# Designs tried in a protein design chat: miniprotein binders against q9bqp7. Part 19

Target 1, 240 residues: q9bqp7
Amino acid sequence: VPQNWFPIFNPERSDKPNASDPSVPLKIPLQRNVIPSVTRVLQQTMTKQQVFLLERWKQRMILELGEDGFKEYTSNVFLQGKRFHEALESILSPQETLKERDENLLKSGYIESVQHILKDVSGVRALESAVQHETLNYIGLLDCVAEYQGKLCVIDWKTSEKPKPFIQSTFDNPLQVVAYMGAMNHDTNYSFQVQCGLIVVAYKDGSPAHPHFMDAELCSQYWTKWLLRLEEYTEKKKNQ

## First folded at step 2 (miniprotein)

Design sb3yB3
Fold by ESMFold2-Fast, scan of step 2:
Structure sb3yB3 (fold): chain B 240 residues (1-240), chain A 88 residues (1-88)
Amino acid sequence: as target 1 above (240 residues)
Amino acid sequence: SPERLEEIIRKLEEAVKLFEEGKIDEAMLILFEVLYELEELIEETGDPELFEILDRVYEALELILEGRPEEAIRILEEAIRRLEELIE
């Protein structure tokens, strides 16, 4: 699928919606349906290298922790990530989300890790909000849309127990971000345009998070790769 | 066997150069080919040294995923030296 037939940016939208009073950030619920999610498309179109590496990592972890230990480890990683996202939504929302929760949930190592990034985040427009690309027929749930250092970004919060200073180390994360961006830019529930992405990798020990900023050109490059993955998914679905 | 080891060495050397240039995806593709070739050669020979070298190449791939390419490159260079010793 040519990128010029399905552009990531909507030519009929500007980065500046009507400059009315600050609105509450949008939080559109994700509707379950037969339309594939971004994560499903990416999971079903993993490269042979990604599958091999994931399987080897799993085997080594099972050898080290045992089957029950591995299951507990992965469950804990998932739970920590969920709590991190809930804490960030609470911190960035002007509403009373999680205000009555234990303060300790808001002061984890991951939250300490992102403090310097959060100082540069403002103008929140969407939090934990569903997006749908009606023409390309995919859906997603994005973490956050806000200004980072003055630029409107789709922001994706990641947790890691290991440093990830290079964007390539996040493999499918850039594809996930641009997929959300393209969907939002063509979703009638939203009136603004996003042209930048930000992947923030937070660390469990509280060491400073690594921000991976994606400008409009980089987003366009990853959009082309996302369209190829989406095409691959569609072809596999037809042939299975 | 020596010619196949030389081919694996050439691929590892190319992967190292690509990692040094920041071409991570291209380098990973070559490492995947190396892993496959090493596994086939191990099935044919049963050489315990090849098992150790295979494990080191896997460690290098994991280091790349963790954003530690300098450490990965050092391990791959060690793997190259060990393969060269097997030819000698």
Scores: ipSAE 0.006, ipTM 0.246, lowest interface PAE 10.3, mean pLDDT 79

Design sb3yB4
Fold by ESMFold2-Fast, scan of step 2:
Structure sb3yB4 (fold): chain B 240 residues (1-240), chain A 88 residues (1-88)
Amino acid sequence: as target 1 above (240 residues)
Amino acid sequence: SPERLEEIIRKLEEAVKLFEEGKIDEAMLILFEVLYELEELIEETGDPELYEILLRVFEALDLIDEGRPEEAIRILEEAIRRLEELIE
C-alpha cells in the first residue's frame, strides 16, 4: 500500500451517539485562507470527459438562450439553490424552526420534492459547517450531517430544473461528499465518524426528490478517486 | 422516445463488445456519443433515472482510464438493463 495513501475513516472514532454530543447542530464558519477548497480542487482537475460535456452543454444553452439569457439562467439556478439550502437549514435547525419560520421560504417546489426524504432524516449533527483535513491540507463547507434511515451520512442537497439540469455540479458530487467526509473524520472540531453519504436531487416542480445513497464501500471507492484528484491539483499548482 | 432509448442501448452494447475485444479507443468514442445522447434526452425529459445512468457511464469511463475494464463493463451492463426497464 503506498505510504502517502490516507484512510477516509478514522479508526479512533465511533459512529454511536455520545451523551456529551451537543443537542444543537454544529455550524463552524468557513474561514478564507490559501488552503484549497474541495470545489476548487475538483474544478481545476476536471477530466477530459467532464470538460467535453460541460463545454457542449454551455454551447447548446448559449445557442438556445443567447449570452445574456444564459447568464440570467445560471444566476437564477444559483439563487434557487441558495434559497433551497437556506430553507433546509431552517427546517433541520431546532433553533430556527422555533423562532424564525419563513412560510414563503418553506413553500417552494424543491421543499415539497424533499418531504419524503426529510421524514427519514433525524439526529442532525452539523449544518452548513466547515471541515478541514489538516494532514491533506484542504477545506470544505458541507451542507448537512444527519442520520438517514438510521445511518449517519454526509448529506448534499442539490436542485434540478427539469428538463435542463446543471451537469457540471452533478459529475463530481460523490467526490465532493467523500472529500467532506474524510475531512470531517480527521477534523478535531468534530468527534464522530461518518461512513455514508447521501446526495439528494430535488426538483423544481415538486416531483419526488431522488436520493443517491453511498454506503461505506462506495465511499471508500470514491475516496480513492478524490485522493488522485487532490494529487493532480497539487502537481498542477507546483508547475504554475 | 423508445427509439432513442433503443439506439442508446445498441451503442452501449457495441461499446461493451469493443472493450471486451480490447478496442479501447473505438469503444470510448461510442461512450462519448452515448453521453451526448443521454445529456440531450435528460434535457428533454428531466428523467432522474436517465441522470443516474449518465453518472454510471461516467464512472465506467473513469474505470477504463484506470485500467479496470471488467468493472467498467459490469457498470455498462447495469446501465443497459436500467434503460431497457424504461422502454417497457
Scores: ipSAE 0.006, ipTM 0.205, lowest interface PAE 10.1, mean pLDDT 79

Design sb3yC1
Fold by ESMFold2-Fast, scan of step 2:
Structure sb3yC1 (fold): chain B 240 residues (1-240), chain A 88 residues (1-88)
Amino acid sequence: as target 1 above (240 residues)
Amino acid sequence: SPERLEEIIRKLEEAVKLFEEGKILEAIEILYEVLLELWELIDETGDPELLEILERVWEALELIEEGRPEEAIRILEEAIRRLEELIE
């Protein structure tokens, strides 16, 4: 149990749409400052098991691809993920004009992979948007907030390359989702409540993406784990 | 100690059950706990058979991430059997 517990949900907010909601999805820019990001907190508080798994994965990849091959592989994974997120933002934004770069990405296996998930996504309220938890003092940049099968979700888009998934991109992903959710629910730039999460793993070969839905109870469980990681980060920083 | 191996076996059995129920995230979390416990036990004992079992559990985790849970479950069941043999 964390020493400084704070609720993930805001009792003064509703997940139902109202007339005052913007017609355009919100896109608040992320401003870097001394307040830690969700990803930095998670990276600085990796468990022994996460460090072990990351080190073993890295060792195996280097043995298979060589040092230069490993660098090229990780660079390509990063670039493909970035382009996938850009394409999804364009697809889901009614005000976005398609760019030539986005046209090329629309033909990728990742976009094909996620098509069946996208048909169940509607009511987009935020895209590539910054969140800040003023009380708990952390920030983040979330991918998407939209209804998935009628439930308002923080949606996190992930890419996976068979047979070599990028382990760090799936590790702690539930913690990222709930951290964004808790921040948004208490961020004055937003007026609605999110109680559910969705992790979508898209595949390079176009195989159907796997949705991992997180209901309110599961989100609450991961929120407690996120609070513990945040406390660990705060204590570690205080001792530096 | 046999008690530590029995606890690892119990966790692997729970992970298999969770995978069969479609609770993939919960099962993966338990497998990470198993990897940590095996790693610590290997560090204490130097037992090469435990290292082989750890590598198999690692492979199962990678297969789950690739969307191949039936192969992963078979590997986890093999790991359970091997650990049971170590207890004797």
Scores: ipSAE 0.007, ipTM 0.234, lowest interface PAE 8.7, mean pLDDT 80

Design sb3yC2
Fold by ESMFold2-Fast, scan of step 2:
Structure sb3yC2 (fold): chain B 240 residues (1-240), chain A 88 residues (1-88)
Amino acid sequence: as target 1 above (240 residues)
Amino acid sequence: SPERLEEIIRKLEEAVKLFEEGKILEAIEILYEVLLELWELIDETGDPELEEILWRVLEALYLIEEGRPEEAIRILEEAIRRLEELIE
């Protein structure tokens, strides 16, 4: 149990649209700050087990690809993910216009992979938008907040290569989603409540993306784990 | 050793049960323990079958993250069978 517990949900908020809500999706810019980001907290508090597995994975990949090949592989995976997110933001925002590179990416397997998921996405409220938790002192940049099959969700888009997915985030995606959710629910730039999460994994070969839906109970369970990671980060910072 | 392989099998069986019960976080923690023990055995034995089993267990973790628990459970059950064959 975390020593400094704080609720993920805000009892003063609703998931229903308010008349004061903007007609276009919110896109609050992320200000680089001394306040830690969700990704930094997670990276700096990896368990000994996660660090061990990541290091072993890196050694294995270097053996298979060589040092230069490994660098090229990881660089390409990062670029493909970035372009996928840019394409999704353009698709989900009527105000965006596609650039030449985005037009090429629309023909990629990743975009084909998510088509069936996108059919169930509506009521987009935020895209590539900054969140901050002033009480718990962390910030983040979330991918998307929208209704998935009628439920308001924090949606995280992920790319994966078959037959083996890239091991870089060490399975912390659910923690990332709930951290964004808790921040948004207590951020004065937003007026609504999010209680559900959705992790969508898109495949390079175009096979159908898999939606991992996280209901309120599951989000609450991961939120407790996020608070423990945040507490560990704070303690490590005091001892630096 | 057979005793260590039996312990890994027991943990994998427990993880499958936890996933079936919807106790995702508890099951994931057990799979991390399995991965650590498999890596240690690989370092000691050099057994390529253990190495293949390790990557299958890792794949199951990704499938769980992707919301594909049915496929993950099948892979873990396959890993259990492969480990049992190594004992006998």
Scores: ipSAE 0.013, ipTM 0.342, lowest interface PAE 7.7, mean pLDDT 80

Design sb3yC3
Fold by ESMFold2-Fast, scan of step 2:
Structure sb3yC3 (fold): chain B 240 residues (1-240), chain A 88 residues (1-88)
Amino acid sequence: as target 1 above (240 residues)
Amino acid sequence: SPERLEEIIRKLEEAVKLFEEGKILEAIEILYEVLLELWELIDETGDPELFEILDRVYEALELILEGRPEEAIRILEEAIRRLEELIE
């Protein structure tokens, strides 16, 4: 049990839209300061098991590609992910917004992969938007908040290709989603409540993306684990 | 400890059974537990054979996540046999 337990859901908030909500999706810019990001907390509190699995994967990739090849491969994976997120933001933005299209981004296999998921996405409320938990003092940049199959979700878009690099990162993806959710639910820049999460793994070859839906109960379970990671981060920082 | 190796073997056998029954998600959860227990045992003993077994179990997990459970089952059965040899 975490010592500084705090609820993930805000009883003062509703998931229903109201007249005071913006007509366009929110995009609050991320402000860099001394407050730790979700990603930083998770990176600094990896378990010995997670560190071992990550190093094992890295060693295998280096053996296959060489050190320079590994660096090029990881850089390409990062760039592909960035372009995928940019394409999704463009696709999900309102029609009234002036858009400049990069045809290469919109025609990627990753975008083909998520088409069946996008058909079930509507009511976009936030895109590439910063969140801050005022009480627990952490920040993050979430990908998307929208309705998936009628339920308001924090949606995290993930790219994958063969071989599947960063499979070990899936251990922490649910924690990342609930951390964003808890922050948004207690961030004064937002007025609505999110109770569900969705992790979407898109494939480079256009194979159908895998959705991992997280209901309110599952989000609450992962929230407890996130609070333990945040507590561990705080303790490690005090001892440095 | 033979008792810890026996527990890991039981979990691997349960995972294989679940994969054969098509209960993929339940089997994956057990494989994560096996990986954690193998890592802890390696940290305590430094045994290179346990390290090789962990690597094989991890490869099986990767195959399952790629939708190739038949190949993964063969690897898990090999891992079970290798662990049994360490007890004997």
Scores: ipSAE 0.014, ipTM 0.403, lowest interface PAE 7.1, mean pLDDT 81

Design sb3yC4
Fold by ESMFold2-Fast, scan of step 2:
Structure sb3yC4 (fold): chain B 240 residues (1-240), chain A 88 residues (1-88)
Amino acid sequence: as target 1 above (240 residues)
Amino acid sequence: SPERLEEIIRKLEEAVKLFEEGKILEAIEILYEVLLELWELIDETGDPELYEILLRVFEALDLIDEGRPEEAIRILEEAIRRLEELIE
């Protein structure tokens, strides 16, 4: 796939809000089909470096926690992440705000961690919403599209535990964000353009979350790397 | 080889500069390259000092993830000095 034929940004779209934009964030459901998801592409095309780092991290954790402890730890990390995303969707959604919230969901240390970031988040356009790149034929489920400090961003919420960070996909986080961005910019279900990314790492103890902002230039650089991963996935599937 | 150790030192120095400039994601990417190269050298040489340096780079990444870049930079500078000593 020629890298210069598939730009991340759509020249036919504006990043400015339209008066016709809905006041309720979009939430398009993810449909199962033969089209690969961003997560599947990334999981099946992990670099030898990523596989090696993941395996070493696993070995260290198993030595510290035991095999049963490691399984419990990873299950808890997944569950905590799921609950964190559910809480954020509730907090940022006008429709959820009009209904009774789960107070327990809103009281986690992770939610306390992101409070200072949320103060700078406004103009929410999409929450837990499916995206599809119509030309490159991949799909994804993004966390959030909103303005961060006045710039429209694809926002990806991550949870981290101190002192044992879950290292499984830190390198792939920027690729995931730009893959969603490129898909949304070329998905007819959306009318706006997003040019920036934001990865927010929240902490279980409530200490301040860290925002990793990705400007348009950085997004373009990671887009090139994502296209290579997608090409690798496609070639691997053809040769099977 | 001295050339490979010098390349790792160069990358660590670049990562430190990027962290000082607040370019966290770009710096982290370089540190992952450093970790791979260190592990390849460890597999090749069996040098326990390289393994200790690798563990310090992991600690620096943990500190960055915790929002403690100044402490991470100090650890990376220590790793640079240790690698330089191996060349000497």
Scores: ipSAE 0.007, ipTM 0.191, lowest interface PAE 9.4, mean pLDDT 80

Design sb3yD1
Fold by ESMFold2-Fast, scan of step 2:
Structure sb3yD1 (fold): chain B 240 residues (1-240), chain A 88 residues (1-88)
Amino acid sequence: as target 1 above (240 residues)
Amino acid sequence: SPERLEEIIRKLEEAVKLFEEGKIEEAKWILLEVLEELFELILETGDPELLEILERVWEALELIEEGRPEEAIRILEEAIRRLEELIE
């Protein structure tokens, strides 16, 4: 798919919402659909190098932790990520009534890690919200759309455990962000334009989170790579 | 972080030494550790040069699996040189 046929940015949209738009963040539910998700496309089109590195990482972890220990480790990583996202959605929601649902969610090392990033986040426009690229036929669930240091971004929150990093999706993080961005920019449920991305990696021990900001040019470069992955997915599905 | 780059260089040098001594399996596990550390460093820094170095280390690992350690060692020595330039 040629990049110029499917641009990431929509020329009919501004990067700021109309003043008449509701001030509450959008939260469009993800539909039960056969249309592939961003995550599925990326998982089904991993490079041979990524697949081999993932298998090597699994083998090493199993040797260190045992099979039961590895299963417990991966389950805990999933639960920690889920709790982190739930806590961030609560913190960033302007309608939060201060009804503490679980104080332990807000006290995690991951939340401590991300505090210095959060002070630069404002103008939240979407939280845990579904996006669909109607022309390219893919869907996704983005974490957050907000201004980071004054620039509207698709923000993706990631957790990382040092010294035992999980590398499966690390290299695909920029692709995931631009895929959400391109979908949102062409989704009729949204009226604004996003041109920047932000990947925030939070650490379990509370060490300062690392922000990876993606400007419009970088987003366009990764968009080209995302389109190639989407094309590969489509070809694999046709000859399945 | 120069300290983290220096640690990666040390591990690559150890892997090269182990390959030269014919201790292939031990050297392979060190290369796996290097790949994991480079992934984390790329995520933290966004440095495209580190991504290219990671791909070269990965290629060296593939050459080892094919029974071509001399070629793998040459690639690892190049990776070490490139990492040293990033420190300077």
Scores: ipSAE 0.013, ipTM 0.287, lowest interface PAE 8.4, mean pLDDT 80

Design sb3yD2
Fold by ESMFold2-Fast, scan of step 2:
Order: structure tokens, then sequence, then C-alpha cells
Structure sb3yD2 (fold): chain B 240 residues (1-240), chain A 88 residues (1-88)
């Protein structure tokens, strides 16, 4: 249980559309700051099990690919993920913003993988947008906030290449989602409340993406775990 | 592969029996074999369910090191059930 608990949801906010809400999705730029990001907190507070798993995976990959091959493989995974996010932002953004988009971005297996999920996504409110929790002092860059099957969600798009390269990312994905959710719910740049999460794992071979829906109760459970990770990060920083 | 998943299930069942008998070191070696086989399957398939199962087996190993074998056994039994569902 965390010593300094703070609620994930903001009772002053609603998930219903407001007439004053912008017609285009919000895209607030992430500013460089001394305030830690969600990803930094998670990277600095990996469990003993996560560290062991990462090191074993890394050694195995280096054994199979060599040091240079491993670097090339991880670089390619990062590039594919970046292109996938760019394509999704293009697809979900208004026409005039993305008038001259590259059609090659739309032809990846990852985009084919996610098609059945996209047909259930509507009411996009934020894309590639910065969030900050002023009280808990952390920042993040979320992928998407939109309705999935009628429920307003923080949506996190993930790529999985067979074999999957970043094992820790899978385990910390729910923590990332709720961290972004809690920040957005208390960030003055946003006016709505999000209570649900969605992690979408898209596959390079075009196999149907797996949606992992998180209801309010599950989000609250992961929020407690996120607060513990944030507390651990803060204590480690004090000892440096 | 159903055959490889069945082999992993049998090894996990053996490890549980050894933990129940107090043969901790022998059971730990079998769990390490299971971890290696799960890593190979994850590298070949990219199956997120296998990654979650591997994580649970690692948690069980940690609990054993902390002197908490009853909790570890419960987690291993959960892992066995999840692997059986993948065969179906």
Amino acid sequence: as target 1 above (240 residues)
Amino acid sequence: SPERLEEIIRKLEEAVKLFEEGKIEEAKWILLEVLEELFELILETGDPELEEILWRVLEALYLIEEGRPEEAIRILEEAIRRLEELIE
C-alpha cells in the first residue's frame, strides 16, 4: 500500500462530451523538464524479476544475433513502433491536418492487424499528447484518448514482432496507462475524465491485434501499483 | 507447439511435487529449465500469454528464495492451468 495515496479519478470531471470541447483532437507538446516521465519512473523501479528477465532475454538475443545484430534488431523495433504510431495518428486525425500523408505508412502488417479495433474507435479527444500530474510531480506522453465501444479510454498502441523484443513493456503497460489516466484527470489542459484503459497489441504479420480492456476497477488496482512504483522512485532519488 | 507445452506442464507439475516434498534445490533446477523453454517459445511465437506465464514462474522462484513455498506453489498451479488452456 502506498504511504501518500492520491485518487486516480477526479470527482469534479465528467466523461460526457462538452459543447465547448474542441472538434479536433488535442495534441499538447511534451516539454523537457526535470520532472520525471512515466517511462523513466518505471525503468528506474523495475522489480528483481523484471531485471532478471530482461538480462536473460538480452543475453539470449546477443547469443543468437551477435552484439551488432542485437543493436540493429532493437533499432528496427523502435523504428517500426514509431512508424506505427505515426500511421495511427494519421488515420485518427482530421483530413486537413494530414493532407499529404505517406501512403506507405498505411500498408504495414501492424496497421492490417489493428483494423478491427479501429472500427470500434470514435470520438477521438487527444493524440500524442502530453500529460502532467502537478500534485504527484510526473509527466507523460499518451498515445490516444478516444471512445472504444462507447467507453472513453486511454488507448496505448503496442507492436509485437514474433519474437517479441521488449518483455518488460508488456508487464508495465497497465501501469503506463493508469499513470497517464491519473495525470490527465488532474491536468488543467484537459476538462474530461477517463476511467477506462485499452492496450492494443498489434502484430507484424497482420494477425488480429489483441485488445486488453481495463475497466474502472482494474484501473484502480493498477493505480495503486503505479503509486508504489512512484514512491519507490522518489525514495531512490532522495538517497542519491 | 502442443507437445512442447505439454512438456513444460509436466515439468511444472514435477516441480510442485518436489516443493511439497521439501526438495527445494531440485525443484528450482526444474523451474530454471522451464524458464529457458518458455524464453525459447516466446522468442519463436511472440505470444503475450506465454510472457505472462513466464513472469508468474519467475515470481514463484522469487517467493521460494524468500522462504514462501506455499505461495509459490499456488502461482505454479495457476501457470499450469493457463498453459493447459493454450493447448485447448
Scores: ipSAE 0.006, ipTM 0.228, lowest interface PAE 10.2, mean pLDDT 79

Design sb3yD3
Fold by ESMFold2-Fast, scan of step 2:
Structure sb3yD3 (fold): chain B 240 residues (1-240), chain A 88 residues (1-88)
Amino acid sequence: as target 1 above (240 residues)
Amino acid sequence: SPERLEEIIRKLEEAVKLFEEGKIEEAKWILLEVLEELFELILETGDPELFEILDRVYEALELILEGRPEEAIRILEEAIRRLEELIE
């Protein structure tokens, strides 16, 4: 599907803030429906390389930890990621008093890892908020929309036990970010235009997080790839 | 790491030699080790060239399983060349 038929940026919207924008970050709840999520589309359309890497990783982990150990490990990774997102939402939410924050939640190695990134984040517009592309019929739950170094970004927070210095090491994360961006730009619950993305990879040991900034041109390139994945997903559903 | 890339190259060269000698099972074992080592490097570096090389080595494995070792050998020789270019 040609990118020109379904643009990532909405020509009817401005990237400049206006006085009607809410002072409190938006948090639209994700509702259960038949429309596929970004994560489901990506999971159902993995490349041969991604499937192979995932399978080899699982085999290696099971060999080292055993079946029960592997399940405990993956459960812990999920829980750590969930806690990291909850901590970031708390940190970035406007609060009348800082005393209400859970100090233990805010002291993880992952939170230490992102401190230098958070210094450059301001103007939060949305947190843990549902997006839907009304024309392309997909949904998602994005982590954050805020200004990073003065540019409005869809920000995706990731946890990793190993350093990932290149954007390619995040696999489908660039596709995930642009899918959220395109959905938000065409979702009537939002009034602003987002043209940039940011993937932040935080480390368990507190090592400095790696920010992977995506400018408008890079977002457009990944948008084309996302549209191909969405088309592949749609065709698979027709043929089932 | 140039040392790790050189180790992978040596293993691929040994696998090619074993395939040429008709020792398919021994060569297949080495090829699986190469895939594991490439996977570890990809997790550490995120290098897009390593993804392409892993895909080519994986394609060679599929060709071996299909009984097409001559085509697999050509792909492995290409993978060796690409890895050598990453070193210098």
Scores: ipSAE 0.012, ipTM 0.249, lowest interface PAE 8.6, mean pLDDT 79

Design sb3yD4
Fold by ESMFold2-Fast, scan of step 2:
Structure sb3yD4 (fold): chain B 240 residues (1-240), chain A 88 residues (1-88)
Amino acid sequence: as target 1 above (240 residues)
Amino acid sequence: SPERLEEIIRKLEEAVKLFEEGKIEEAKWILLEVLEELFELILETGDPELYEILLRVFEALDLIDEGRPEEAIRILEEAIRRLEELIE
């Protein structure tokens, strides 16, 4: 049972569009402060099994690539992820001109991979936007809030080389999504309710991306796990 | 490859039996061996199904730590079936 139990959904909000909703997607900048981010909480509360797998993966990669090769590999993973997110923001933003300027960004294997998912995405309400849970005191930067197959979702875009080589980025993806969801649902900068999540794993070779849809019940289950991780983080901070 | 998958299946079956007997720490140790062996196969084969199975085994470990052994056993039995399908 989490000590700081709090509901993920806000009963005072609706997921249906209304006239007061912005016509352009929201993009609230993330402010640096002492309030922990979702990713920081998750990284500082990794289970012993997650730590073990991460260390085994690092050892294996370093043996194969060398110390410098491993640094180059991780830098490339970061850069590819950043470029993928920038391309998706451009594609989904009505005001973005990058779509007209640089087709190389729009024709990467990752972008080819997500084409069939993008056909089912509409009604974009937020892109690369900061969320803050005002009561539970955490922040995050979510990728996208949009309708996927008619359902309003927090959408998280992930890159993968078939299979996914960067094992750390596969941990806790559902927890990230529900943490962003709960924060947005209780953030005064937003007026709508999100009850569903979507994790999209895009492949470098252009193979069709895998969508992992999370309905309201599944989101509620992961929300409880997120609250336990947040509680663990808070306790660790008190003891430091 | 099939022989290595069969060994992983045997270890998962052993872990399920140990969990059912309440031998939690011994079963967890076997699951960590399974995760290591699956990880090696994933690096060698590039099989995305093996990666998904690894994630499910890891989820089972988390469920055990949460005191949910019945759910963990169901996940491990699912993993066994999926590995058997890869052999067939």
Scores: ipSAE 0.016, ipTM 0.300, lowest interface PAE 7.5, mean pLDDT 80

Design sb8yA1
Fold by ESMFold2-Fast, scan of step 2:
Structure sb8yA1 (fold): chain B 240 residues (1-240), chain A 103 residues (1-103)
Amino acid sequence: as target 1 above (240 residues)
Amino acid sequence: SERIKRLEELAKEILRLVEELRKITDDPEVLELLELAEWLAELALEAAKRGDLEEAEELLKWAIEYLEEAVEIVKKLGVSPEIIERLERVLEEAKRTLEELRK
């Protein structure tokens, strides 16, 4: 059980639209601080099994591609992911602000992959927006908060090439989503409650993306695991 | 729903096989492979519950491969051929089940 257990949901908040809610999605900038990010906490608290699998994956890729080929591959994966997120932000933002300059980003196989998911996405509340948990002392930058099939979700967009490589970020995806959710639910910059998560895995070849929906109960289960990782991070930092 | 249930059952079967292998050897390399297989099967169970069928299938494939590697090491440690044959049969059945589900 975590020593510093804190609820993921905020009883003072509702998932229903408020009249004071802005018509444009929120985009709070991530500010540099000593407070750790979700990504840093997860990277610093990888289990020995996660580290071993990541190392085996790296060795396999280097054997297949060579060291220079591996560096090129990882750089391309990073760049494609960045472009994919930029394209999604453009697509989901009000047309007059971003879409005009991002037309080239819309021609990706990854964008084709998510088309059927996007048809079920509406009521966008936040895009590329910073969250901070003031009580638990962590920050993050979430991709999107919107209704998916009528349910308000933290949505995390992932890219994958077939066959899908096993990397650290893949294993911790549910923890990342609930960490953002818990932070947002307790962040004074936001007034609404998110109770669901959605991980969308898009494919380079344009084949249909896979949506992984997380209901409130599942989010609560992963939240407990996130709290344990955060506690481990805090203890490790004290020993530095 | 039925495919999810079958993946969950397969993950649990893999977890039971891990526990069985732990009882027959203390070899450090085998124990390390068993820890990996157990972790992957647990992740697969979680993925299946989320409805991430392709992720669950991929994780189970990896778990089975690590268990096959563990059994090959155990063969060299002088374990009864009867036990080895049973373990190999269970793993082959798990592989067939997974291949059927992936179709």
Scores: ipSAE 0.015, ipTM 0.288, lowest interface PAE 7.9, mean pLDDT 81

